# VH-VL binders against q9umr5, part 266

Target 1, 268 residues: q9umr5
Amino acid sequence: SYKPVIVVHGLFDSSYSFRHLLEYINETHPGTVVTVLDLFDGRESLRPLWEQVQGFREAVVPIMAKAPQGVHLICYSQGGLVCRALLSVMDDHNVDSFISLSSPQMGQYGDTDYLKWLFPTSMRSNLYRICYSPWGQEFSICNYWHDPHHDDLYLNASSFLALINGERDHPNATVWRKNFLRVGHLVLIGGPDDGVITPWQSSFFGFYDANETVLEMEEQLVYLRDSFGLKTLLARGAIVRCPMAGISHTAWHSNRTLYETCIEPWLS

## First folded at step 11 (VH-VL)

Design xb5 (framework fv_acimtamig)
Fold by ESMFold2-Fast, scan of step 11:
Structure xb5 (fold): chain C 268 residues (1-268), chain A 123 residues (1-123), chain B 106 residues (1-106)
Amino acid sequence: as target 1 above (268 residues)
Amino acid sequence: QVQLVQSGAEVKKPGESLKVSCKASGYTFTSYYMHWVRQAPGQGLEWMGIINPSGDSTDYAQKFQGRVTMTRDTSTSTVYMELSSLRSEDTAVYYCARVSIPFGDYSFWFDPWGQGTLVTVSS
Amino acid sequence: SYVLTQPSSVSVAPGQTATISCGGHNIGDKSVHWYQQRPGQSPVLVIYYDSNRPSGIPERFSGSNSGNTATLTISGTQAMDEADYYCQVWDSRTYVFGGGTKLTVL
C-alpha cells in the first residue's frame, strides 16, 4: 500500500543512524518497506561521490524495478548530493518524493569539526588549495567544497557538484535534466541551527556570493537558467521548502516534530 | 588539548543509584558522540551506551536497559551516566570515552578515554 | 551475539615479536580497533581500522585482519609494552570487546 522508502546516509554515517526515523515511519505508515542502504558506511563515505553514485545506483535499481507504483528517497546530508546525481544519471527512476534532509545542495563553505579532523591545519579560507587539487577531489567532502572567493577554481576543478548543478558544461547535461525532472516532489529540509551545513541555506539551493551574502534559490544562475530543472519544478508546484529552527546536524533523522511536519506528509 | 575528566570514586550500598560525570574540554563538545564503558575488577571492557550531546538521543546496551540513563549539559560540556538499583556485581571502574570522528556514531574507535571512576557496591 | 576470542595471556622475551590474536566469525569483514591498558590506567588506542597507527604510537605496533582472525603484532617488544590488549568491533547494534590478552615481557 505505501510506496517503498530508500534511505541514503551522509558523511561518517551508517544505517544504524536512522533507527528513530524508521520508528516514526513504522508508527505513521505501518507496512512501509524501508531500505537503508549499507554502502559507503563510516570512513568509506569519504570515497569520491561519483564512485558512491555508481554503487548506490546498482543497489536502488532492483528496488525500483519491484515497485512499479514508485518509491520515495530520504537522503541525509552528503547523501542528498548522491541522490541528486542518482536522479540525473538514471534514465528509468520512478521516484515520487525526493526528501533532501539538510544537504548542501549548492555546496559547503564553513569551518566544521570533520574538516578540522581531516585537514587540521587548514581554515575555510585556504582549504581551496587542497580541495581543488586532483588529490583533494578524491575525497567526497572536497567534491562539494564551494569557496565563494575562488569561484573560478570551483568551476574548473569540481569533478562533481559544479557538473550536477549545471554550473560547468557537461555532454550529458540535457539527459540529466530530463531524468531529474521525472521526480514527483523535491522536499527540501534544513535550518539555521544545523551547525555543520554552511551556509544553512545551501539545503534550499541558496548560497554565498563573493561578499558572503546569501542569495536564495530564485537569485541563483542555476535556477534562472533552469540548468537542471529547478525553475520548471517550482512552476509545477513540485518543490516543498520546510525550514525548522532548533535542530542540530545529527538530529534531523531523530526529531519527531521534524518528521511529522516535513517528512510524513510526503510519504504515500 | 582534548581532555575528559571524570568525577571521583564512590562507595554505594545495594539498591542505591550512582551518577558519574565526565567533563570534556579542548574540542567542540556537541560534535562528538560520547560512550560509557565499564570494567569489573580483573575483567574486560563492557560497553554500556552512547549519547549524542547535540540532542538528547541515547542508545543503551540491552543488559542495562531500564537501569541506565545518560544525559548531558551543554553549558558545562559535561556528560552524566546514572545507574540505578545497584548490585554488588556493578562494582567496576566506569569510563567515558569519545567517538574518534566528529558526527560519527558507530564503527569508530574510542579516543580519548576519561581517567575512570571506581564505584564499589558493598553491603 | 557476536563474540571475540583472545588468548588470556601471551609471554615474550624482550626484543622478540609478540603476536596477539582476535578471533571472530568473518571478522575480516569488520573494522577492528586495538586498545592497550597498563595497570591502573585507562585504555589507549594503539591500532584503528585494522592496521592504522595513531600519531604517538611507535612503529613497532602493527595490525592485520583477514578471514576469521585479526592480529596485533608488536616487534622488538619492550618492558613498557606489558599491558592488557583488547580488540573491538561494531556488530549491528552493539560494540563488542574481546576478553583481553595480558602481555608479559620476561
Scores: ipSAE 0.465, ipTM 0.807, lowest interface PAE 3.5, mean pLDDT 92

Design xb6 (framework fv_acimtamig)
Fold by ESMFold2-Fast, scan of step 11:
Structure xb6 (fold): chain C 268 residues (1-268), chain A 122 residues (1-122), chain B 106 residues (1-106)
Amino acid sequence: as target 1 above (268 residues)
Amino acid sequence: QVQLVQSGAEVKKPGESLKVSCKASGYTFTSYYMHWVRQAPGQGLEWMGIINPSGDSTDYAQKFQGRVTMTRDTSTSTVYMELSSLRSEDTAVYYCARDLIPFSDYGYFDLWGQGTLVTVSS
Amino acid sequence: SYVLTQPSSVSVAPGQTATISCGGHNIGDKSVHWYQQRPGQSPVLVIYYDSNRPSGIPERFSGSNSGNTATLTISGTQAMDEADYYCQVWDSRTYVFGGGTKLTVL
């Protein structure tokens, strides 16, 4: 019998996007109970990430309680950040594999169609004025906007990402780190042809410096300081990196080769 | 079905100690933090402290530091608040209240106990 | 040290809109939550994160927060809405409540 799988979708998304993923899991791990959470669908995905974390937590608690052997999380795009926070705030999670599908773990700094829909005349260079306001922080996408040219504003204004990454102090940081470290495997998936997540290395905890040169995870202060446990997990052998070229942002959950290479091995 | 049930009203003398219980049911006890909040007659709400039922870690408001102790019993899904060296100004209704994401701008109380009236008089 | 200021009382006629203010220095930079407390009863969460309603709270309840003032708005006010209302924020290491506003519907 396989551990249950919980799926968390992304921005402007819903459970329908995962129909191919469910087919793949059923083929390779027949009998697996897969729950795709139908919370914060479509426009509701724009609600503040802490609000989404609360709703998803209430949904996952009974699933985890019924699975004493543990569960797996598959979290897509923005959903990967929701899952990051769930693992930190839940003192009793029993997650074995946390599979992050092209999620902006260090943040987003790119002109995307989602942001153009909300702010059609804004360029990425001036979006910090909107996102780092109290009004902007009421939108999920602004909760992980990380302008590398205004890092001081990001650190002071981010109500979500700067806190869960330990980039700004929080009273719960030590407990959040302890909780996160209980995860069995952190499986990071992403690639250069995603076209939405900018820089794509954000899915692997890499990010731009002030000159827009990407620094990989091991050169980030959050890793070097071990702010939420990345260095400890890597030393434990618990971080899996699975980059793949040729996959666009909306195809991570529907590519069979990706599934067989990066996801299937972690669904015990 | 999801509820917090507190112990009954008490009358205490100055210098005594108080111990109020709060029994949780209908949800996973260790998945939520528990706060204690009090309200003096005709007055507003005052935060006293928080306990993590999973790890038994606590954090108290400065005003109550040294007088308050919060504990839990996971076998009965019950949280306790003990207040020592009682004074007349400790006369209040004491509430337990549930919190999902404490110590953040999302820290709020979504479920409250019915309250325990404590009267401190000679 | 952080202080939230509410009016002691607000009166409205049935069916009219009631507004309850919660003043605080740069409160628009914080998330405000609102509780309703009827006489002899426990507080009930009516608004969280400035403007969101929990399940079971009527649509006539709404909230906003900007600058130095957060506001709880009750449209089409009913007799059953008569209660004390408290605003609340998190500030650094503590939870701060306003002094409470008694809403009278007559």
Scores: ipSAE 0.005, ipTM 0.408, lowest interface PAE 15.3, mean pLDDT 89

Design xb7 (framework fv_acimtamig)
Fold by ESMFold2-Fast, scan of step 11:
Structure xb7 (fold): chain C 268 residues (1-268), chain A 123 residues (1-123), chain B 106 residues (1-106)
Amino acid sequence: as target 1 above (268 residues)
Amino acid sequence: QVQLVQSGAEVKKPGESLKVSCKASGYTFTSYYMHWVRQAPGQGLEWMGIINPSGDSTDYAQKFQGRVTMTRDTSTSTVYMELSSLRSEDTAVYYCARVGIPLHDYEFGMDVWGQGTLVTVSS
Amino acid sequence: SYVLTQPSSVSVAPGQTATISCGGHNIGDKSVHWYQQRPGQSPVLVIYYDSNRPSGIPERFSGSNSGNTATLTISGTQAMDEADYYCQVWDSRTYVFGGGTKLTVL
């Protein structure tokens, strides 16, 4: 029998966005219990990420408790950050595969129609003024805004991403690292044609330096210091990287080739 | 400046197929889902389906399942709606309409509408 | 299937407040959008997510949604507001429109 799968959606999404993913899972792993969490749907996805983490935690606890052999997580876009935090704050999670679909793991720094819709007069160069305020940190998108030209403000003001990445100290950091390291596999998926996640390598823990040159995961301080366990997981052989070209941001959960190549092998 | 421009009026006979186009301009075509909605003469609005222009994934209203096909061409920023096995009751104005929030395929309203395409089905 | 019920017509005098109802089972748990359609024209979104106005829509338009009824309110109604009004929700893989209300300003 297959382990249950829990799906966590992204910004402005709902369970309906994953109808094709559920079809693929049913075709290849019939009988799998798939739960797509209908929390923080639509505009509620703008609520602070720590608030979302608490709500999703309450929803996943009974599912994990009913599956002593473990569960798999499939987490899309912003949902990948929610899942990162879930794995850190839960002392008793039994997650085997954590599958991250094009999530901005090191943050976001890009001009998109999404951002233009929310802040019509803002550009990526000046959004730091809004996001790194106390008011801005009440919005999920600002919780992972990472301006490489204002790294001091990011480190001081980020209430979420800087903390879960171990970029700023937190009293619970040691426990969060221990909990995260219990994961069986960290499957990272993303690609150059995503068009939203900027830089796209953020999905693989790469990010811009102050000159907007992308540095890959192994060059990041969080990796080198092993702040939350990436270096340990990589040494254990537990990190899987599955980049794919030709896939736009809203197609990661509905592309059959992507599913067969990057997701299907990790559903047991 | 955001615009949706649809193809011109058509007259069809029962049993034929219809294919209406909707060309988008003034925004990033692949960032916004697109609906098709029709309106029979003197009647209300009826939802037909939705398409994701970046992934070409679609979902159709149950009433049209098996008769409707929605496609897109990203090189021309155009979506298409094809309806087969036409009947006289398919006489309507057909609209394309954009989902009002980028990267979202549910619960949000339709903020920009095409001018409509009148299709008359008669014998 | 989910059904939205609207009155077929509402009449108001110029300057009066018009209210258009949209009834649905537990509609207060859904997000309601409202469209205005003038004769021979495409629909125009006037309210989204229950109570929000798109850019360019006059402040006299407002919306509410609770329990089994969503309401579109037009204060200080003008002749230019004469149109058909449709409510709309998303319900389990489909988009449902109300039957429409003809607003007459006499």
Scores: ipSAE 0.418, ipTM 0.782, lowest interface PAE 4.2, mean pLDDT 92

Design xb8 (framework fv_acimtamig)
Fold by ESMFold2-Fast, scan of step 11:
Structure xb8 (fold): chain C 268 residues (1-268), chain A 122 residues (1-122), chain B 106 residues (1-106)
Amino acid sequence: as target 1 above (268 residues)
Amino acid sequence: QVQLVQSGAEVKKPGESLKVSCKASGYTFTSYYMHWVRQAPGQGLEWMGIINPSGDSTDYAQKFQGRVTMTRDTSTSTVYMELSSLRSEDTAVYYCARSGFPFTDYDYLDYWGQGTLVTVSS
Amino acid sequence: SYVLTQPSSVSVAPGQTATISCGGHNIGDKSVHWYQQRPGQSPVLVIYYDSNRPSGIPERFSGSNSGNTATLTISGTQAMDEADYYCQVWDSRTYVFGGGTKLTVL
């Protein structure tokens, strides 16, 4: 009688990326109903995050309705931000464990092969010119691009991350915080060898200051102000941190040791 | 400037095993999935499997399950494909091919190696 | 067990338009990629995601995909286009290739 598990993929992923994760769950929790959402796959993962949130919301409602005991979310990479927003916009979610697999919760600032392929003439130092325009905000990756050298532009232009983190005001902020706080457990997973999520501590709500020095979650204004409930969740004992070295970005969903250590304990 | 260079032709007997290498250069080796595709003489393309060079995870087409093993060596930017219990019908050109988009395991194949001819005969 | 069906051969005169079909159930809901293979050479990607051309592929190559048929179109066909052409989709947990079409230009 395990709670159902809903899986939300990341940038340029599909349900195929989670084949090993599903095998692990079947082995340790046989009979678990696992739904990997085949929405916004591949190139469609570049669509604006608020559009993705709406589509995933419509898909999860009937799953949650049929599981009055609750559900678990496993949300990978960009998918972790989709799940952050789902938990805030849904007045009636019944999520027990929200398992965030190497997601850039405070944003991304990295020179990766995604950037080289999508914007060949861009470097992380100049991507702010594209991302913080109205045109750039129509791309999911720009919705969580967080240039620490242009934080004023991030705060004013980010149509998604700055709002869900409470870094910029929104009329729904109080309701979003109330909804998010209904989550049973926030399980944060990430590590130094990811190679894509930059800084890797973004998966644990840490991020660069203007000198590219990483400040951890407890030093962030969003935590100190309790903007969306992190301080309250930590005080409840509801935040779990599970860092692991040696795991690259595309291996979080296919490493057995990581699964057994960081994911399996939260799938009751 | 992306190059995939494969090992040379092989002649094998039934029951033996084959190991083909594919050395990548001109890009970040660990950022792109690598595939193996074979082509029997006068026949079409047949997908054998995929390997993640960064995480070392693999997935194989079901007809090769139990006979094929894919590995990689990040220090030499090389992927390997081993096929065991060879039969005459395994005579083919074996290609390595790169996934077309970084970190994506189900898209098009953009760069291909030159191919390795393997002849299995008694 | 998804199957892609291609004609075994297509013949055109130089300068004429060649069309190569790739049939599959609801293939319009999938992304189709096309490869060109000249005799003795490795496959070369000529169209990806239904209609996009890689850098270096001439504008006379185009693609479309709707319903149950994807099509590769080569306008103003040249002798150098003589090759085998393969369509490819991803289905569930596997990569599916069509049987290939031999294009003859004479």
Scores: ipSAE 0.656, ipTM 0.871, lowest interface PAE 2.3, mean pLDDT 93
Fold by OpenDDE, second read of step 12:
Parts: sequence; structure tokens; C-alpha cells
Structure xb8 (fold): chain C 268 residues (1-268), chain A 122 residues (1-122), chain B 106 residues (1-106)
Amino acid sequence: as target 1 above (268 residues)
Amino acid sequence: QVQLVQSGAEVKKPGESLKVSCKASGYTFTSYYMHWVRQAPGQGLEWMGIINPSGDSTDYAQKFQGRVTMTRDTSTSTVYMELSSLRSEDTAVYYCARSGFPFTDYDYLDYWGQGTLVTVSS
Amino acid sequence: SYVLTQPSSVSVAPGQTATISCGGHNIGDKSVHWYQQRPGQSPVLVIYYDSNRPSGIPERFSGSNSGNTATLTISGTQAMDEADYYCQVWDSRTYVFGGGTKLTVL
């Protein structure tokens, strides 16, 4: 039998968005138990990511317990960060494939419709004033806001991304790295036509330097220092990169070609 | 300086309800979780439950499910714990205690109130 | 449910080292926290995440955690250290306390 699949949605999303994905999985892997977690839907997805991680953890623990052979995670957009954090804090997870579906794994620094909704008068260049304020980190979006021009503020104020990346020292950094490294495969999916994840290379742990030049994963300090295990995972062949053009952000979970090329191979 | 100041001692009858308050000061009230822990005379610490910073989510120990209610008032920086259907074995000192965000400073209680003695007797 | 086991009591002479154990299945994989409770007082966090001291806690307090046992160590024990000590872990949806250890300074 196929391993159970757990799906975690993104910002302002719900389980309904994954109806096509469920169809694809059922078609290609009949009998697969797929659970789309219906937590923190809609506006509730704006809650602090650590709170979300706690909620999702409570939901996945029973599923994992019933699947001694392991499970697969498909985590979309913001959900990808939630999942990465989840895997970092769980010392007993049994995740085989962690599929990060167009997630801002290295953070976000771009104007999007989501930002306009929350901060209609703010541009990305000024968002650091909000996101790195005491109250800004109460919003999920700010938890992974990564301003390349204000790295000091990011490192000091980011209550989520900087921690799970091991960019800011904390007592659990070593343990979280160990836990995350329990994953069988890290499948990174994204593409240049996403339109939301900025830069789109963030889905592959690429990101801007101080000059807004996009650097790849291997050039990032988190990789070079192996702060949460990227270098180790790459070395053992556990990282899969699956870029695809022509897919908008809201279509990653509904594109058949993408599913067959980037998702399906890792559900066996 | 972080301070958690609880309401005064109470004497209750079996079947009644208690409601203890915990007023927080010296920190950003809406940025921390609050817990209630009780201690029967001569006994150890017993966790009762947790309430999130916004007050819209709670999680109670199984033992107290259906009998305990935790709430918080942001305007007064006060957390409340109500325990209904009191029994003699509910006689204890009740503590409020603070914790931080999940998986960072969430899993331990860094500051405690002075405690509230509740005596349940016929 | 997860269970933490502590000795009911430990005695130590002034100036000596006190050791309080906290047992639990694979507790070494968990983060252990310690609280001090003096008679008639509220608990005070003395160790968090196995070995970290909060501000204001004397350096003579230290912690370790491995295997099935976490340990609180008090070096140069003083009379003021006489108290009940509780270990605590987070387990799934609950906060689990040990039964407590009464430390007596002889």
C-alpha cells in the first residue's frame, strides 16, 4: 500500500484548493489515504506561524502514529514553511518525502496581492518597519519576511524564519537540525512564472543579497554553515529540485503536468 | 519587571464554581501564553491548561475537560480560570504562569503568580 | 501519558553537590525544565532546555539530559537551596511534571 499523504495549505487557502491534487493522487496511486488538513483556513492563516505549527503538529501526530512505514508531506506556499518548522521540532516524525510546493523557504521580499490586502499603503521597501516591529510578528506573512536591506532587523526581529534557518542562535538549533535531517527527501518545487513568491528562487532556498542579486542555495550562509541541514541533505542526495515554468502561484496544486513531473515520483 | 498578580484566597462549597484571576504586567500581555497549574496541599504540580495570546484558543488537561474554562481580557491584561462542580479534592493553590511562543519559549513556564488558595469544604 | 519519575527526597550537606534525577522514557530526546519551590512560595524556573539558566539563577545550578535521565545539579549547596524541585517536559498537548524532589540541606 502507498504511504499516507498529508497536505498543508497556504495563505488564505483551504482544503478545497486541493481537490485536483486529490484527484490526481487517487488516479495514479489508488488507495492512498490523503489528508488535507483543514486548519487555519482563510484569515486564520494570518496567525503566527508557530501557533500554526502547533496546531498542525497536533493533527499530524495521530496520522504518523498510524503509519509506521512513514508518510509524505505536500506543503503549499506558506504551508511549506509550516511543514519545515514542523519537521524541525518533531523528534519522532516519520516523513519520507517532504514536498515543498512553491514555498518561500528562504523568505519573501516582494509586493503581492496578499501584502496589498494587509498593508495597502506599504511597499516592500517599507514593510520592514511593520514586520520587524513588536506587533508585526503576530502576522504569519511577517514571520517569513526577509528584507535583504535590513538584515540586522531580520535577524533580531524575525521570530520564525530566522530561527528555523538557524540564522539566529537558539537553544534548540542543534536538535532542530537533527530532527529535520530525519526527512527522506526534500522535494523543492517552484518556478519563474509564479508571480507571488519573490524571488521565485526562494522556493529553492535562493534569495537576494544586499544588492538584490539572487544567489542560489549553495551560496547562502544557511547552506554554507549547514545551520539546519541543507548541506547535509544535499550531500546525501536527499534534495530534489523541480523547477517548472509557465505555472502561476495558484496553479501549483492543480497542474497535472506538474504533478506527474514533480510530485508523483515521490509518492511511492 | 514581569509580574503576575492573582486574586485572593477563596472558600467554596462542593458543587460551586471558582474563578481566579491573574493580572499581568511588565511585559506585552498579548505576546505570551498563559497557563494554570494547581498544587494540592503537600502534593506536586498539576498542569490544568493553556490559553493563547489572543484568548481565542485554549487547551485543557484531559482531567479538567468540561469543567475548566480559561479566558483573558486584553484591556485589563487579566487571565481568568473558572473551575466548576468543585470537589474537596479541588482544594489547592492555583497558579497562573507564563510561556512564550510554541517551540521557542513555549514549553516551559518562566514566570509564576503568587498563587491562590482555594479551599473546598462542606 | 508520559511520566516523569523523581526521587521523593535528597539530602546534602552544606557546600556539597546535590544531584536530583528525573527519569523518563527517552527523556534525552525531550527538553527538560526545572523549577524550584521553596516552602510557601511559588515555583521558580531554574533550568530550561536541559541546561540553560534564566537570568538571576546562580551558576551553581546546572542541568543535563541524556538517555533516560535528566539531572539537576546544585554545586556548593546552600541553606537557601532547600526546596522542592520539579522537572517538567512538554509532551504532545500536555505539560508533564515530575512528582517533585524535596532537597534537604543538612
Scores: ipSAE 0.045, ipTM 0.576, lowest interface PAE 4.3, mean pLDDT 92

Design xb9 (framework fv_acimtamig)
Fold by ESMFold2-Fast, scan of step 11:
Order: structure tokens, then C-alpha cells, then sequence
Structure xb9 (fold): chain C 268 residues (1-268), chain A 123 residues (1-123), chain B 106 residues (1-106)
């Protein structure tokens, strides 16, 4: 019947964060096998993203192998970046819908309470000094820190996001692009009232220029160069954009209207 | 300075409803989950449930499911806990408690607690 | 359901070291948090994530967690330390609190 759904959580999360999402799926698609991965829960979500990708990869392989008709991914916040990398590194994935739920796909540049909790005296303008060090790159949040005023440092120091976005060259880039392009649908969800993802358009592959003016996906070099396949996916009609106002960062997985409008249609 | 200020003590009769408030200040109200924990006289701590101040989502301990409702008002930075069909066993001090990690509903520790609201249920 | 076991009471002489245990199956794989509650007062966080002290908590307080036992240690115990102490973990969809230990300083 319905394809299995794999859920990947975000920063300081666990499977518990998705209890409402599970209820919605059960109501609309009864019998769906939903696996919410309890890897890198809580503080372990701070581990380097490549370490998380390896662990999640090991967990999803047997699930995908048992579902020859395909699976769906729902990946929340930081988890959307893990899923981006999974789709690139797995040469045998069978993902139909990749549902990215308010994930900073072009990176993060915001003064959030996460930043204040981890680095109490830091501001977004100063965080590049920590994040773009080898030590800083051992923390997941620094792996997608994208300071638009120090783009040269981001390109040279980012061990994760700059590589999966094809912003810096990597030996595996061609293979990663071919693997990513096997996805059936890329469903992008986000909105202006998120309050955490900064700029919120990062969830739709938009981002700040050096003057903190947001440029949308079609104006980004990664899209124009088709570095990992966004332009190809858009031409196939495989990119779905579902922005919704009025939803805060921790409400994306627990808002019924959001689920019915943006998620439910892609869980066949 | 973080403060959680709760409404005052109440005396209720069996069958009535209770509504306790907890007003938060000194931090970003919508960034931290809030919990309700009660303590019967001379007994230990008992978890009642959790509310997300930014999204209004809730989860309740099975024992209270159907009787408890948690709500919030972002304009006043206040959470509420409402308990219906009161019985004498509901006599307790009711606490609101803030989690220590922003935007996390997992691996909870409570860094700040309200002063408690004593509720006595007697005929 | 996951159960945390604490001794109901512990007595120690002033200036000596008090230890309060919190037993649970494979509790060393969980994060343990500790709260102090003085009579008529709200609980106060004294240790979080096994061994970390919040700002304002004296260095006399320390914690450890290994195997099936987590331990709260209070060195140089003072009369002001008389209180009930609760351990707490996350398990499944609930908070789990220990039954509490009454610390008496005599």
C-alpha cells in the first residue's frame, strides 16, 4: 500500500518531536510504516554532520532494501541537510518524495537562542571565527554556518554544506549529483514566521548576498551552474515549493493544516 | 533574570475545575518548552505534561489524558494548566517548569521552576 | 515502565561527604539530572547531564553516572544542604523521577 516513511530529526531533537506528525500520517494513510530514526538525539545532534550522515546511512539501508517500490523522507531543520547528503552519497537510494521541513539548505546566519546557549557571548557577526576553525567544524551547527560577509572563509572552511551544494569542488561531486537526481520529488517547506532559520528563504535555496539582501534559488550560482541538480529537477517538474506563514520553527511537525497542505499529498 | 510567577493558592470542591497560570519573564518565551509537574503533600514529583509556547502543541501523561488541558498566550508570556473533574487525590502543589535547552522537547532538565500553586480539593 | 530507585533517607555528619544513589537499568546510557528541594520551596537544579553544575551551585556538588547507578556527591556537607534530592531521566514519552532521598545532617 503506502510507501514507508523515514523521518530524520533536527538539532536537539528525537523521535518524540514527531508524535503529532505520526498521528496525522496514521489518520490519512493508515498502515504506513513510519520509522523515526533515534540517532544523534539531543546533544548528540551537535556531532559533525558527516558523522551523522554515516550513522543515518547505516540505518536507512535495510529500510530501503525492504521497500523496492520506494520510500519517502521527511527531514526536519538540520535533518534536511543530513538527508541532502544521504541522497548524494547513496548510489542505491530509492527515495520518491524528499520532504524538507524548514531546513537551512543554503545555510544559516542568525542570532538564535541555540547560538546564545552554545556560545553565550557570541553574535552572528563574530561566529565565523569559531565556526570556520577546524575545532568549530566538529560541531554540526558550524557545518552549515554561512556568513555572507565572509563568503571566502565559508567556501574554504565549510567541511559539509559548501561541498554538498557544489560550492567548492570535491572528487565525488559528479557521483553525488547523479545520485541526488534519482529523487522523485523535492518538496521544500518553510515560512517567514519560522524565527530560527535565517534567512527563512534558505529553506527554499535562497540566501543573503553581501548586503544581506535575499537572492532566491534561481539567482544562486549553485542553481545556475546546476551544481547538484536543482535546475535539472526544476525542469523535470520535480521541485515543489510550499511556503506557509504563521508557523514557528518547532511547529512544522505539529501543524495539521501544514501537514494537509504540504506533506500529505506527497506520501502516496 | 528568568522568573516564572504562578497564580495563587486555591481551594476547590470535588467535581470542579482548576486553572493555574504561569507568567514567564527574563527570556524569549516562545523559545523554550514549558512543563507542568505536581507534588502531593509529602510525596514525590509527578510529571503532567508539556506545551510548546510557540506552536501550541501539547502532550499529556496518560494518567491525566482527558482531564488536563494546557494552553498559552504569547501576548502575555503566560502558560495555563486546566484540570477538570477534581477529586481529593488532586490536592497538590502544581509547578510550571522551563526546559534548559531552546526549542528542544527531548532530554529535559528544568533550569527554572515556578514558586508552585497549592490546590486543596475538599468537600 | 522505567523505574529510578533512591534510598528514602541518608544521614551524614557536618563536614563529611554525603552520597545519594539513583539506580536504574543501564542508567549509565541515559542523562541524569538532580534537583534539591528544601521544605516549602520549589525544586532547584543542582546537577544536569550527569555531572554539570549550573551557575550558582557550589563546587561541593558533583555527579557521576555509570552502569546501573548514578550518584550525587556532596562534599563538606553543611546544615543548609538538608533537603529532599530527586534524580530524573528521560525515558520514552515521559519524565521519570526517583522517589526522592531525604538528606539529614546531624
Amino acid sequence: as target 1 above (268 residues)
Amino acid sequence: QVQLVQSGAEVKKPGESLKVSCKASGYTFTSYYMHWVRQAPGQGLEWMGIINPSGDSTDYAQKFQGRVTMTRDTSTSTVYMELSSLRSEDTAVYYCAKVGIPWSDYDFYFDYWGQGTLVTVSS
Amino acid sequence: SYVLTQPSSVSVAPGQTATISCGGHNIGDKSVHWYQQRPGQSPVLVIYYDSNRPSGIPERFSGSNSGNTATLTISGTQAMDEADYYCQVWDSRTYVFGGGTKLTVL
Scores: ipSAE 0.676, ipTM 0.865, lowest interface PAE 2.1, mean pLDDT 92
Fold by OpenDDE, second read of step 12:
Structure xb9 (fold): chain C 268 residues (1-268), chain A 123 residues (1-123), chain B 106 residues (1-106)
Amino acid sequence: as target 1 above (268 residues)
Amino acid sequence: QVQLVQSGAEVKKPGESLKVSCKASGYTFTSYYMHWVRQAPGQGLEWMGIINPSGDSTDYAQKFQGRVTMTRDTSTSTVYMELSSLRSEDTAVYYCAKVGIPWSDYDFYFDYWGQGTLVTVSS
Amino acid sequence: SYVLTQPSSVSVAPGQTATISCGGHNIGDKSVHWYQQRPGQSPVLVIYYDSNRPSGIPERFSGSNSGNTATLTISGTQAMDEADYYCQVWDSRTYVFGGGTKLTVL
């Protein structure tokens, strides 16, 4: 039998967004128990990510307990960060494949319509004033806002991304790394035509330097220092990178070709 | 200034198909879902379906499954709604409606509406 | 299917407060949006997410949502407010509209 699949949605999203994915999984892996978690839907997805992590943890624990052989996680957009954090705080998770579906794993620094809607009076260059304030960190989007021009503020004020990345020292860093390394495979999915994740390479742990030059995962300090286990995972062949062009942000969970190429191989 | 400009009124016979267009401007067309809503004369609003920003995903109300097709052309910033096997009860004003929040299809509001397209189905 | 119930009509004198209800099972747990439709015109969003006003909508429009009832309130009602009003939610993969309420300003 196939391992259960747990799906976590993204910002301003819901379980309904994954109706096509469910269909694909059912067709290719009949009998698979797929649970799309219906938590923090819609505007509730703006709640602090640690709160979301706690909620999703409560939901996945029973599922994992009933699946001693292991489970797969498919986590979309903001959900990918939630899942990474979840795997970091859980010392007893049994996740085989962690599929990060177009997630801003290394943060977000985009001036998109998404951002414009949330912060209509601010450009990305000025958003640090909001996101790195105490009240700003009460919003999920600010929890992974990563301003490359204000690294000091990011490191000191980011209450989520800087912590799960191990970029800011904290007493749980070693344990979180250990926990995260329990994952069988980390499948990173994203692409240049996403239009929301900025830079799109963030889905592969790439990101801007101080000159807004995109550096790849292997050039990131979190990798070089193995702060949360990326270097270790890569060394043991546990990281899979699946870039795909021609897919917009809202299509990652609905594109059949993407599913067959990047998702399906890791559900067995 | 957001504008949704729909095609003109149409008169159809039972069994024919209608295709209404909705040309969008004043915002990033490829960032927002589009909906279609119709209103029969003297009646309320009825949701028909939704199409995502890229046009590669749609969801239709159960009532219209098998008869409705929504498409969009990013090059012209136009959304289309085709309804086949027309009946007299399909006589209505058809509206395109823009979702208020980008990149999402969940429980959001319609912040802008087209001017409506009257389609009359009569023998 | 989820059903939204609105009164068919509400009448109010100019300057008075109009209240339009939208009933639905546990509607308080949903996000309710309101649209105004004047005769021969397209719907216009007047309230989103229960109580927020879009730009250009007068402050005399307000909304609330709790329990089984969402409410659109128009204070200091004017003749121009005469229109049909629709509440709307999302439920079970569909977008649901109320039956509409005709507001008459006497």
Scores: ipSAE 0.201, ipTM 0.718, lowest interface PAE 2.0, mean pLDDT 94

